# Designs tried in a protein design chat: VH-VL binders against Probable ATP-dependent RNA helicase DDX59 (DDX59). Part 4

Target 1, 164 residues: Probable ATP-dependent RNA helicase DDX59 (DDX59), of Homo sapiens (Human) (q5t1v6r416to579)
Amino acid sequence: NVRQIILWVEDPAKKKKLFEILNDKKLFKPPVLVFVDCKLGADLLSEAVQKITGLKSISIHSEKSQIERKNILKGLLEGDYEVVVSTGVLGRGLDLISVRLVVNFDMPSSMDEYVHQIGRVGRLGQNGTAITFINNNSKRLFWDIAKRVKPTGSILPPQLLNSP

## First folded at step 1 (VH-VL)

Design i03 (framework fv_zimberelimab)
Fold by ESMFold2-Fast, scan of step 1:
Structure i03 (fold): chain C 164 residues (1-164), chain A 124 residues (1-124), chain B 110 residues (1-110)
Amino acid sequence: as target 1 above (164 residues)
Amino acid sequence: QLQLQESGPGLVKPSETLTLTCTVSGGSISSGDYYWVWIRQPPGKGLEWIGSIDYSGSTYYNPSLKSRVTVSVDTSKNQFSLKLNSVAATDTALYYCARGYSEWFDSEAYFDYWGQGTLVTVSS
Amino acid sequence: QSALTQPASVSGSPGQSITISCTGTSSDVGGYNYVSWYQQHPGKAPELMIYEVSNRPSGVSDRFSGSKSGNTASLTISGLQAEDEADYYCSSYTSSYTLVFGGGTKLTVL
């Protein structure tokens, strides 16, 4: 069971919005998975989270060894990390992990990918939240997003609904 | 090295618009790495952030002042300006311009260079 | 009233150490490592003393140090000197895209 929130966030504003979410007591429920679209972005964003918020943050992507990735996921479950920034490349490894908050910092390329990423929330009878940032870069998916999310009762941004 | 200098009227009448300009020398506003900021200090009181702008014109405003304030930048003159509408006696303050920065955040987080400040008195 | 709480005044003798606190909430001081401290002498503009909780700009004496625990940031001045007498302000970024200041602390060197 996952609460889906779609936010209109322009690219330059994404970091500020993420830090607002991580600092919001109603939204922030560690451990948190943050999904980005590239590995350099994962490294830079996790470093920014650590330096800006003081939260225990680390990146996980394809250039980290299998043992490093397993240790990070183990650390996430044991409270060594409060925020993990991932490119999604370890989707099958992440299938073992259930979290309370997912933030799609970058909207995934397909709705199948979107469903897979938010599926990390709400496992084992836990309720959770998935927050996804969208802007005009994702406009080809606006219809699919609205079709998927509208029935859940979540409010959608006007920019998505008014798009041609 | 970098210097900031405020200029504008020392006296403004209630209900008028206050306009202040900050001239930047020894560095370029168009660098893109920095934010250009207005901060004020009423006599004998503390500091209050008014608003910030980057070289491209993206702005952030103090919500308590947002309906009355506009910050603009003129990269050709290496200046940025503050307009504060409908001034009242409570707007009497030293007004500072400053440069804001953060390496990790896509906004300013601290102010590393400040102008000398210019006193603006709102009086009839 | 100020968004961040500082003591109105603090005093010490030359050579002593003093600490000035800056207390906010989890949506500002507690939520971000974006606490800065400014020194203001009478008739002068504020000068940056500490940024991002504990970093010193070039030219600032190592007698000045910053730290944070939970929702409270602290500025510590060791080996107090007469020229340290000034007003000190803390500042923090907030979860609403704003910057806020403390009410200021007047440091008196006895």
Scores: ipSAE 0.005, ipTM 0.512, lowest interface PAE 14.5, mean pLDDT 84

Design i04 (framework fv_zimberelimab)
Fold by ESMFold2-Fast, scan of step 1:
Formats: structure tokens, C-alpha cells, sequence
Structure i04 (fold): chain C 164 residues (1-164), chain A 121 residues (1-121), chain B 110 residues (1-110)
């Protein structure tokens, strides 16, 4: 079972909003998976998380071997890492790895990918939260987002609802 | 059932670009559950992985071929394609497209029939 | 040269068992369970027979089994039949995030 939260966050404000979430005791539930749209972004953001919040963070992307990715995910579950920033190629076949908080720093390009990413939450009978940042860059998906999220009772941003 | 079918030229001249397309039928390429793959086999020899693509456009290439290879996906046509630049006689091979499940992404579970590409003048 | 070492050929008689070896290093075969096996009949595409060392896809005969000892994976075919005559390839994902194949083994059913 996943609580889905959609937040309107402009690109320049995303990093600050992520840090606010990670410092918010009501929202922050480690281990946390943060999804971004590029490898360089994953490396830079994980470094910024550690530097600014003090949380143990690391990146996962395609240039890390499957063995390295599995070791990082194992460390995440054992408390060696509190935050993992990934490009969406997180665990290839590690769908039983579950977390309590997912943050989609970048909205995925499709609803199928969105469902796959938030599916990391609530596995093995636990409940969790998925927070997704949107802005006008995701305008093509506004109707699909509203269609999926409205039935859950979650509040949608006014900017999405006031779409022409 | 899901089927993969390669298409492209059977003959390419040295130094030109080889372009192959794989058509997916009986299922959608726009799926988070699978990667889509190119593998080749020179006549009478073994298999070589060329590269893989996720429907998002994320690509993974064999380092030995990375400088010459581009894989792309066209979700509207349910196809993915391979471009191999500056071909030589050593690129003569059967070219296969294949599917790689996200759940066990070290096993290629469905293969196309293969298309023979000969590099010759 | 292939990254994984297989014998070039193996032969057996109907009803017998044969085993094909696939030897790598600790960074591909030895430390992990990423080995898969493919069967290729002449003029046809490879077909997945075994994945993750010992697991069998739906529809593959239980006469095919896989195992691993150290840096060597093995494919065993029991109750050998004429239609088993084919080329067999092992494959593994590696610590370098690549896919490698063995050189292939031609199985002849005598």
C-alpha cells in the first residue's frame, strides 16, 4: 500500500525541497530511494545530500556493476546508507527490496515507469510514501497523474488542476 | 505470443553505417519489465553482446563497440534499432534482437530469428 | 578469444547423461549466480535453457539441469535424445556490467 504525494516543484527549487523532505521527521523514513533522470545528476545529488544533510548517501546508475549495486542496496537495508540516488536502474531483479520512502526528484517520462518506481514502496506487507516532484516539464502527463492519484484521496497541486 | 523480428540490409559496404530494426509484436516495447537487446554471431563463431536499451531511452553498450554503436527505441512503432558505424569485414555476422527481463537481467529469454549481414565490397 | 571457456565438442549416446563445463573467473562465474545456458540448433536462434546457474524456464525439460562449483558452471543433460544435438553456449553477467559468452560446445548424439 503506497501513499502518493504530488508536489509542484520548479527545477531550481528541487534540491532545496528534497533537503526539506529529508530533514522533516514526519516525511523522512530511511532507507530512502531518490530517482533522477541522469547519471551525473545522481552522482552530484548524492554528494550534495551527504554534504548538506549529513545523511549517508550513495548513487546507483548504469556505470556501477550489478555486484556494486547489490552491495549498495544490501548496505541500504542494513543501515550503512540512509539515502540512495538512482537513475531508475536500481536493482535489476531486486524488486523484493522495499523501502518506506521514494522521492521521484524527476517525474518519469511515462506512467508505467512511475508505477514501477513507486512500487519499491510497500513491499513485503509494509506501508510507505512516494513523493513525486512535477512542474510544466511533465505537462503531457498531467491528465494521467490526476486520473491515477485522485482516487487515492491525495491532494493534487493547484497548478496541475488548473491546467487548460 | 511475443515475437521479435529483425530487418535491414543483407549487404553493406566497408566504411558505411549498418542500420537494423527489430519489430516487437504480440506485446508492447513500452514496458518497465524488459530491456531490448542486440547480440551478434559471426558465421561459425560464438555470440557477442552489442548493447541494450530500456524503453525510457537508457542505453548500455559493450565497451569494445561503444564508439561505433547507437541503439534507439521508437515506442510509437513498437521497434528498436541498431546503428553500427564504419563497418569492416569483421562485422559480418548474424544479428539477433532479444529481450532481457528486468527481474533477471542476465538472461536473454526471447530471441528474434536473426538476420545475416555481410560486409563486402 | 571467449571470456568463458567451454570444450569445443562433447558426444553421447541416447539415454545417457552428458555434462558441459563453463569456466570463468571469480568476477563472473565464481562469486555470483549470473550464469545462463543457451541451446542453438543449426540455422536457428539461441533458446534459453537455464538461468541463474540452476533455474529452468517454463517449458524446458527437466532433463536439463545446471550447477556450479567454484569458477566452473556445468550444464547436465540426462536421458539424452537425438533432438538435443545442438550447440550450447554459457553466458554470464560480469562485475564490469557486461555480458560475456563461452566459445560454444557442439553436442553430437551418436
Amino acid sequence: as target 1 above (164 residues)
Amino acid sequence: QLQLQESGPGLVKPSETLTLTCTVSGGSISSSSYYWVWIRQPPGKGLEWIGSIYYSGDTYYNPSLKSRVTVSVDTSKNQFSLKLNSVAATDTALYYCARLPYEYDWAFDIWGQGTLVTVSS
Amino acid sequence: QSALTQPASVSGSPGQSITISCTGTSSDVGDYNYVSWYQQHPGKAPELMIYEVSKRPSGVSDRFSGSKSGNTASLTISGLQAEDEADYYCSSYTSDSTYVFGGGTKLTVL
Scores: ipSAE 0.000, ipTM 0.493, lowest interface PAE 14.0, mean pLDDT 83

Design i05 (framework fv_zimberelimab)
Fold by ESMFold2-Fast, scan of step 1:
Structure i05 (fold): chain C 164 residues (1-164), chain A 124 residues (1-124), chain B 110 residues (1-110)
Amino acid sequence: as target 1 above (164 residues)
Amino acid sequence: QLQLQESGPGLVKPSETLTLTCTVSGGSISSYSYYWVWIRQPPGKGLEWIGSIYHSGSTYYNPSLKSRVTVSVDTSKNQFSLKLNSVAATDTALYYCAREFYDILTEYYPMDVWGQGTLVTVSS
Amino acid sequence: QSALTQPASVSGSPGQSITISCTGTSSDVGGYNYVSWYQQHPGKAPELMIYDVSNRPSGVSDRFSGSKSGNTASLTISGLQAEDEADYYCSSYTSRDTWVFGGGTKLTVL
């Protein structure tokens, strides 16, 4: 099963919030899977994670070659990577890796994508946590987020309380 | 020896949901290196990949069918199933289930074992 | 139409060699060495003939060979035999973790 956490995080504060999560000893269970909305963002964020937190970080997206994907997957199995930043297109080998923490750094463009991404946690009988950052850029999805998440007993940001 | 067998209705009415099941025998559906696949072939036409599933529940779907397709796995019954919603005459086809091999060290994904196929006709 | 382009038909005489092409993009055939070829006889399920561009499963004749250059994969059948008459399909993995097939090629042995 998946514990869903929705956090209000303004765009300039997202990196700091991600680093706080990665440094939280109760939340951090490598490998951590971080979703972003574009390939360039994946490359830049994985570099920032490595430089700021010292964690072994790598990006994976559709521009990665077959050989690059193989090396990333082998590295994950061998403990060479603790954080994987992805656009949502994941190599199939990641299904073979147990993931206990997912961070949606960018809210997906649809609820179908949201469900798919958080579904990476809790597979193979594992319990896990999915943390999603939202702000006014995701306003069109506020109703759907509240409808989906509120029944699970998860705490929603106060900013959603009066959303139509 | 591993065998795959499709089962389901031979006739489905337009707008209804098609449900097919693939029974795996001679091997475990929970095998580490394997995905389980649905493929179809309209009469006289080519092959079309529908979707794949890993025993954990991870799914991959053909984008053209994604809004209508659900693939699920039941490890206790050693089966996986296809549900295709809102069928039309263009969904008339032979439906195959198959096994897809992925080895993390060798990195190939062939469909190496196929069922015999089951014909589904969409007609009123 | 199919995602990968194959000629609709090809023909040859017994003992000759033929080649079937399969053309995609840098997001499938050009980007991945996960190209497979399947043989389908009338009324039967497809059978895997080639995987990973050029590898043969056990039991497949060495008359069948595969190759790739850029965005085009090729299946070559040497020493054509009557039993080779069938439909041939290429398939490729994609950057979206999906599979795509070619339209199929009917091989006629004259």
Scores: ipSAE 0.409, ipTM 0.778, lowest interface PAE 2.2, mean pLDDT 88

Design i06 (framework fv_zimberelimab)
Fold by ESMFold2-Fast, scan of step 1:
Structure i06 (fold): chain C 164 residues (1-164), chain A 120 residues (1-120), chain B 110 residues (1-110)
Amino acid sequence: as target 1 above (164 residues)
Amino acid sequence: QLQLQESGPGLVKPSETLTLTCTVSGGSISSSDYYWVWIRQPPGKGLEWIGSIYWSGSTYYNPSLKSRVTVSVDTSKNQFSLKLNSVAATDTALYYCARQEGYDYGMDVWGQGTLVTVSS
Amino acid sequence: QSALTQPASVSGSPGQSITISCTGTSSDVGGYNYVSWYQQHPGKAPELMIYEVSNRPSGVSDRFSGSKSGNTASLTISGLQAEDEADYYCSSYEGSYTYVFGGGTKLTVL
């Protein structure tokens, strides 16, 4: 019940593509979780989301205390935030929010991490979407991505199928 | 209330494969919230993480044991199992199974442990 | 990888406070806020006392507290009681869903 979408997005184009997704009335359904691969990226991207789209955005990463993370997650229930940009560090509080959209802005380093991240969306009886950006930085995972996503009927980028 | 119980042979010969099973009762192993974990403790020594499994079958292993260890899950039996190949006397230990919520929480429910002695 | 460094032994008298350290690297204790502490009485399975550096599970006494500075996490037990005598283990996330335990510390209540 998770719709998995894989997009070919070069690093310089990722921000523009994310903003296009967040401004798409069909795809954008808060709360939205955006996963990035570093703390600085989480802080900078959440700031950019707020300034460019006007959406209530904040970052979560390991340097934020559990109390601060719990307050952010509580804020999602109360409408204080619409987009959370995370390094994957959310904790038990994830089960308190109705996550409709996950964006893997950076492809995780392993398929196990990928499965864990998209598992925050689309449980049985829930409809959700997971959008993942890939490029040549993730080429070692191309076979595993295709193997997992192809059976779902989702269209894969030709760059992934044709190798490098 | 969730309860975990280890089972398997108490004695294994050197070079053979050790197989242990953890039976989960009072709750379902088919949950996206939890990882299921194997830990061991040689007599008089400290704890060593062996590996973890997610209900979907994804596995994570201690690099020092990775070449010898396999963890599997059987959701229909509400069980998960450990296979450790080519055992030696240094594998003699209490073996525990445990539950961990997410990747960032501690192991909150433990089995009582089962002693495995590796001897001829 | 290498086990996290804990003192082999610590001791204190009833009513006092003691602290047990757990030292790792920037790739485990210093890199993540996912440090747990376990108490083990002789002949029994370990019990979770602290998770995510400083949080207590329901039922754990508030005499137990956790903290972290740089690459070192600490477990502090205030108002020591005889039943606190046990082995204490720290554990840390290492990334990629892998974990490492400390060598353990025996607490003696004198």
Scores: ipSAE 0.005, ipTM 0.499, lowest interface PAE 14.8, mean pLDDT 83

Design i07 (framework fv_zimberelimab)
Fold by ESMFold2-Fast, scan of step 1:
Structure i07 (fold): chain C 164 residues (1-164), chain A 126 residues (1-126), chain B 110 residues (1-110)
Amino acid sequence: as target 1 above (164 residues)
Amino acid sequence: QLQLQESGPGLVKPSETLTLTCTVSGGSISSSSYYWVWIRQPPGKGLEWIGSIYYSGSTYYNPSLKSRVTVSVDTSKNQFSLKLNSVAATDTALYYCARTVYEYSGSDYTVTFDYWGQGTLVTVSS
Amino acid sequence: QSALTQPASVSGSPGQSITISCTGTSSDVGGYNYVSWYQQHPGKAPELMIYEVSNRPSGVSDRFSGSKSGNTASLTISGLQAEDEADYYCSSYTSSYTWVFGGGTKLTVL
C-alpha cells in the first residue's frame, strides 16, 4: 500500500525539492521520515528544514545513542517532531513506527536498503507515499528501480528510462 | 574577524583528565553551517583529528580516542571544550581548536577546516 | 599511525614547480572529493591552502593547485618562492564519517 514516486533531482536542487514536498498539503502528512546517506548531512538538513519550513525537525544517526533514538521516535509518535532526518542505519533491524511519508533524499546504495526504507510507510493497512530522488549518481540501480516501480503504475522520469 | 582561542593547563599528570576550552569570538557558535573541532599535533609529528561537535550537541569522534574523549558545547558562552581521560605521555601535543564548514547544497556539501586557533601545548609528565 | 601516505620531504629551487602526493584508499581519497591541503610554518597553526581537491580559498596564490587521480591527491606549487618553505599536510573525509590526515611533507626551498 505504498505509493512509490521517483523524481529526477540533481544534487543542488534536492533541498528546494524537499521543501516543496514539505509545503505541499497533498503530500505532507506528518510524521515524515527523510533518509540521507551522510550523518553530517542529516544534522544540517534537519536544521535547514526547521529554519526554512518552521516544522519541528530532528536528526537521527549512528552517533546518537539507542536511548536518544528511541526518545526521538517516541517524540515523533507523540507529535513532538514532525520531520526526522535519518541515515539508512535507522531502517535496519530497529522496530520503527509507521509513517505516511518517506522521502529518500539520497537514493540508497542497494535495493534492499530501498525496500527497508520505504517499508516504514503503509503499515497496518494504512496508505502512504515514498518519494525517492535520483540522478546519475544512482544509475547502476536504474534497471532495478524501474523493475520495482513500473508495476505500481507510477510515472518514471524520462532520464531513468532513456539513460544509455 | 573570527578568532578561536584555546585555553587549559600546560602540564597534566599521567592518569589525570585533560580539559581544554576553545573560545570563539567574532562569530557565533550557534550556526548550522559549522562544526567545531579539536585536532592535535605531537611535537615533531603530524596532525590527528580528535573530534567534532555541532552546536546542537551532536558529536563525532576519532575511533582510536572515542573511549577517552568527550567534546561539549556551551552556546551561551560561545565556547566548546575537550575532555580527554586517562592521559599518558603519548598524549603530549599541541592541541588546536578549529572550525569545519559544512554547506549542504543538495546531497553534497562543502567541507574544509577553514579557521584554526593558535594551539596550546599540553605536556603529560609526572 | 599516519592514515594517508605523503613523502617525508620534497625540495626545489626558486622558480621551479614541485608536487606533493597524498595516497589513501577508496574509502577516503579515492571515494570522496573532500581533500584539503594545509601549510604550516614553524611555530604557526596550519592554514588552509586547497579544499575539495582543487579549490583555492580567497587570498591563496594561484601558484598552488590541487588534483586527484584514483586514490592519490596531489598538491602542486609552481614558481617556487622562499616563503613556501613549510610543512604540508593533506586531509580527507572517510566513509566512516571521520577525518584522516597525511603524515606531512617538509618542503625545502634551496
Scores: ipSAE 0.005, ipTM 0.491, lowest interface PAE 14.0, mean pLDDT 82

Design i08 (framework fv_zimberelimab)
Fold by ESMFold2-Fast, scan of step 1:
Structure i08 (fold): chain C 164 residues (1-164), chain A 123 residues (1-123), chain B 110 residues (1-110)
Amino acid sequence: as target 1 above (164 residues)
Amino acid sequence: QLQLQESGPGLVKPSETLTLTCTVSGGSISSSSYYWVWIRQPPGKGLEWIGSIYYSGSTYYNPSLKSRVTVSVDTSKNQFSLKLNSVAATDTALYYCARRWDSSGYYEDFDYWGQGTLVTVSS
Amino acid sequence: QSALTQPASVSGSPGQSITISCTGTSSDVGGYNYVSWYQQHPGKAPELMIYDVSNRPSGVSDRFSGSKSGNTASLTISGLQAEDEADYYCSSYTSSHTYVFGGGTKLTVL
């Protein structure tokens, strides 16, 4: 039920590419889960999303308390958040939220983590999309990415396929 | 709001070259996220993909037409054009311009279409 | 002729469900998850109804759904309405960034 899309995006271009995705009426289906590789990055990107796109955005990471997570869950159910930026730690109850779009702003450090993150899409029979940004910083995972994604019928960037 | 509009001659003589232009408004043709496309439909028949172009000038053509087709882009005018050489009566069709997602793994569909322009090939 | 095979016509009554098939090969429909469906009313340009096999654009009724099994993609229209009467075309990505269309299916709502 999940379409896996791999995009070649250099680090300086990632924020602009994310904003293009969030402003695209065909791709954007709130709430959107955006995964990043660090806590500070989650906070800063969430703030940038809100300021630049006007979308209701919140960050979730290990520094959020159980009370904060309960408040975020309540807000998600009430439509208070359209974008959630996370380090991969969603917490109690939030792991049950079904989404139709996941964006891996940073490629996870392992394929197990990748599978777990995109698994947030397509619950309850809903179809959805997982978009992952890659560049040379993830080159050690290129074989594993191609091995997993190519059989699903998705086109892979030539930079990934031609890398030795 | 994105709009695409075809323009060109409604009548072309056999063996001549057909030239059509698509004007894009409400969006930039210079976007790295999209390809710009020509599709045709002969009267009473189905759709046929002609070719696609990226704003950098990279092109992909229908193998059945590639010897006769050239697609070009003019980013300064926010336009792209189709040139079809050596036309015959079988090239009579409604010609549509359209937009498509980047081939790098976005969606591979034609999400916006122009109104279409009828081209008749006759002496 | 057409690279993808569709039935020439299908018909149904209001409230019924109908399915339109689109059959290709392992080099198009069977090989990629890039099948789209277009609705064309007389005198109008085609409109995108389904992309990437089963996804709907904003504004398209949830009565329209898509699926794929092997080399065959399907468009299903539930709760058939008079306004659904149109020609329907499937399209698929093929190897080498090439696109093919089906021959089209005329849907009649009786």
Scores: ipSAE 0.000, ipTM 0.537, lowest interface PAE 11.1, mean pLDDT 84

Design i09 (framework fv_zimberelimab)
Fold by ESMFold2-Fast, scan of step 1:
Structure i09 (fold): chain C 164 residues (1-164), chain A 123 residues (1-123), chain B 110 residues (1-110)
Amino acid sequence: as target 1 above (164 residues)
Amino acid sequence: QLQLQESGPGLVKPSETLTLTCTVSGGSISSSSYYWVWIRQPPGKGLEWIGSIYYSGSTYYNPSLKSRVTVSVDTSKNQFSLKLNSVAATDTALYYCARDFDFWGEYSAFDIWGQGTLVTVSS
Amino acid sequence: QSALTQPASVSGSPGQSITISCTGTSSDVGGYNYVSWYQQHPGKAPELMIYEVSNRPSGVSDRFSGSKSGNTASLTISGLQAEDEADYYCSSYAGSYTYVFGGGTKLTVL
């Protein structure tokens, strides 16, 4: 029930690729959930999204206080944000939010985490898309990514298929 | 008052599959505010979280048990169930179902528990 | 084995204050503010006493309080009463929608 897209994107090209996705009228359905691998990256990327695209963006990560995180989740449920940038699996509050687009800006460190992140898409019979950026930093997971995504009919990057 | 009640066999043979069902009464299992949980306690020992399910069917399992465990939900019957494969004597325990209370959209705690059902694994 | 470390037993006299520790790692107790405490009387199901480190459910005595420092959470029971005699378990969110429990602490009064 989730369309899985795997894109080969080198680190310096990731921001530009994300902005292209957010500007794509066919893909963009707010709120968009963007996963990154570090807290500072979440704050900086959220700020960049707002400055470059003008979309209402917020970051959420474990260094936010309990009160701040609850206020952000409440705002998300009330439609106050169009893009949410989050680190890893932050907790179960995000499960209350039905999203149609997830972008894994950074590939998670395990397939279990990947499954949990893309699981925010297509809830309760709703169709959606999960786009994941990969490069050589995710080499350990290439076999597992191919095993999971190839049967869905999605085209995989040649770099992933040709890597040992 | 919402109540949870476990049901299933009191005795299971080694290598077989244990199946337990939790019936929710006094409220609906179809709620976005709650996860539904299985927890066990071997006699004289501590508590162990087995797994959780959301009414949509999303499941989360204890990594130590995930190769043997399946949790399912039946919203039409207001029930959720645990399947534990290839049981051994170490699976002998009181099995509890519980509700995971999620205050303000974050994990909070297991606020309502069933009475527990004793499952003995013995030939 | 339990993932979180609790003392096997603790004891006190009526009116005394006692504290039960629950020690984990940066991947559970130290990484999240989602620690809960449960009281279990013999032959009964566990009952929630504290959630999210320090919050009390409606109906739980204000003699029960929770706190956390680094990787260690603590349950404190003030004005100890005979009916507080029970097993106490801590639990923590451990990431990726998983949960862990402590081994339990038997509280004896008197």
Scores: ipSAE 0.000, ipTM 0.496, lowest interface PAE 14.5, mean pLDDT 84

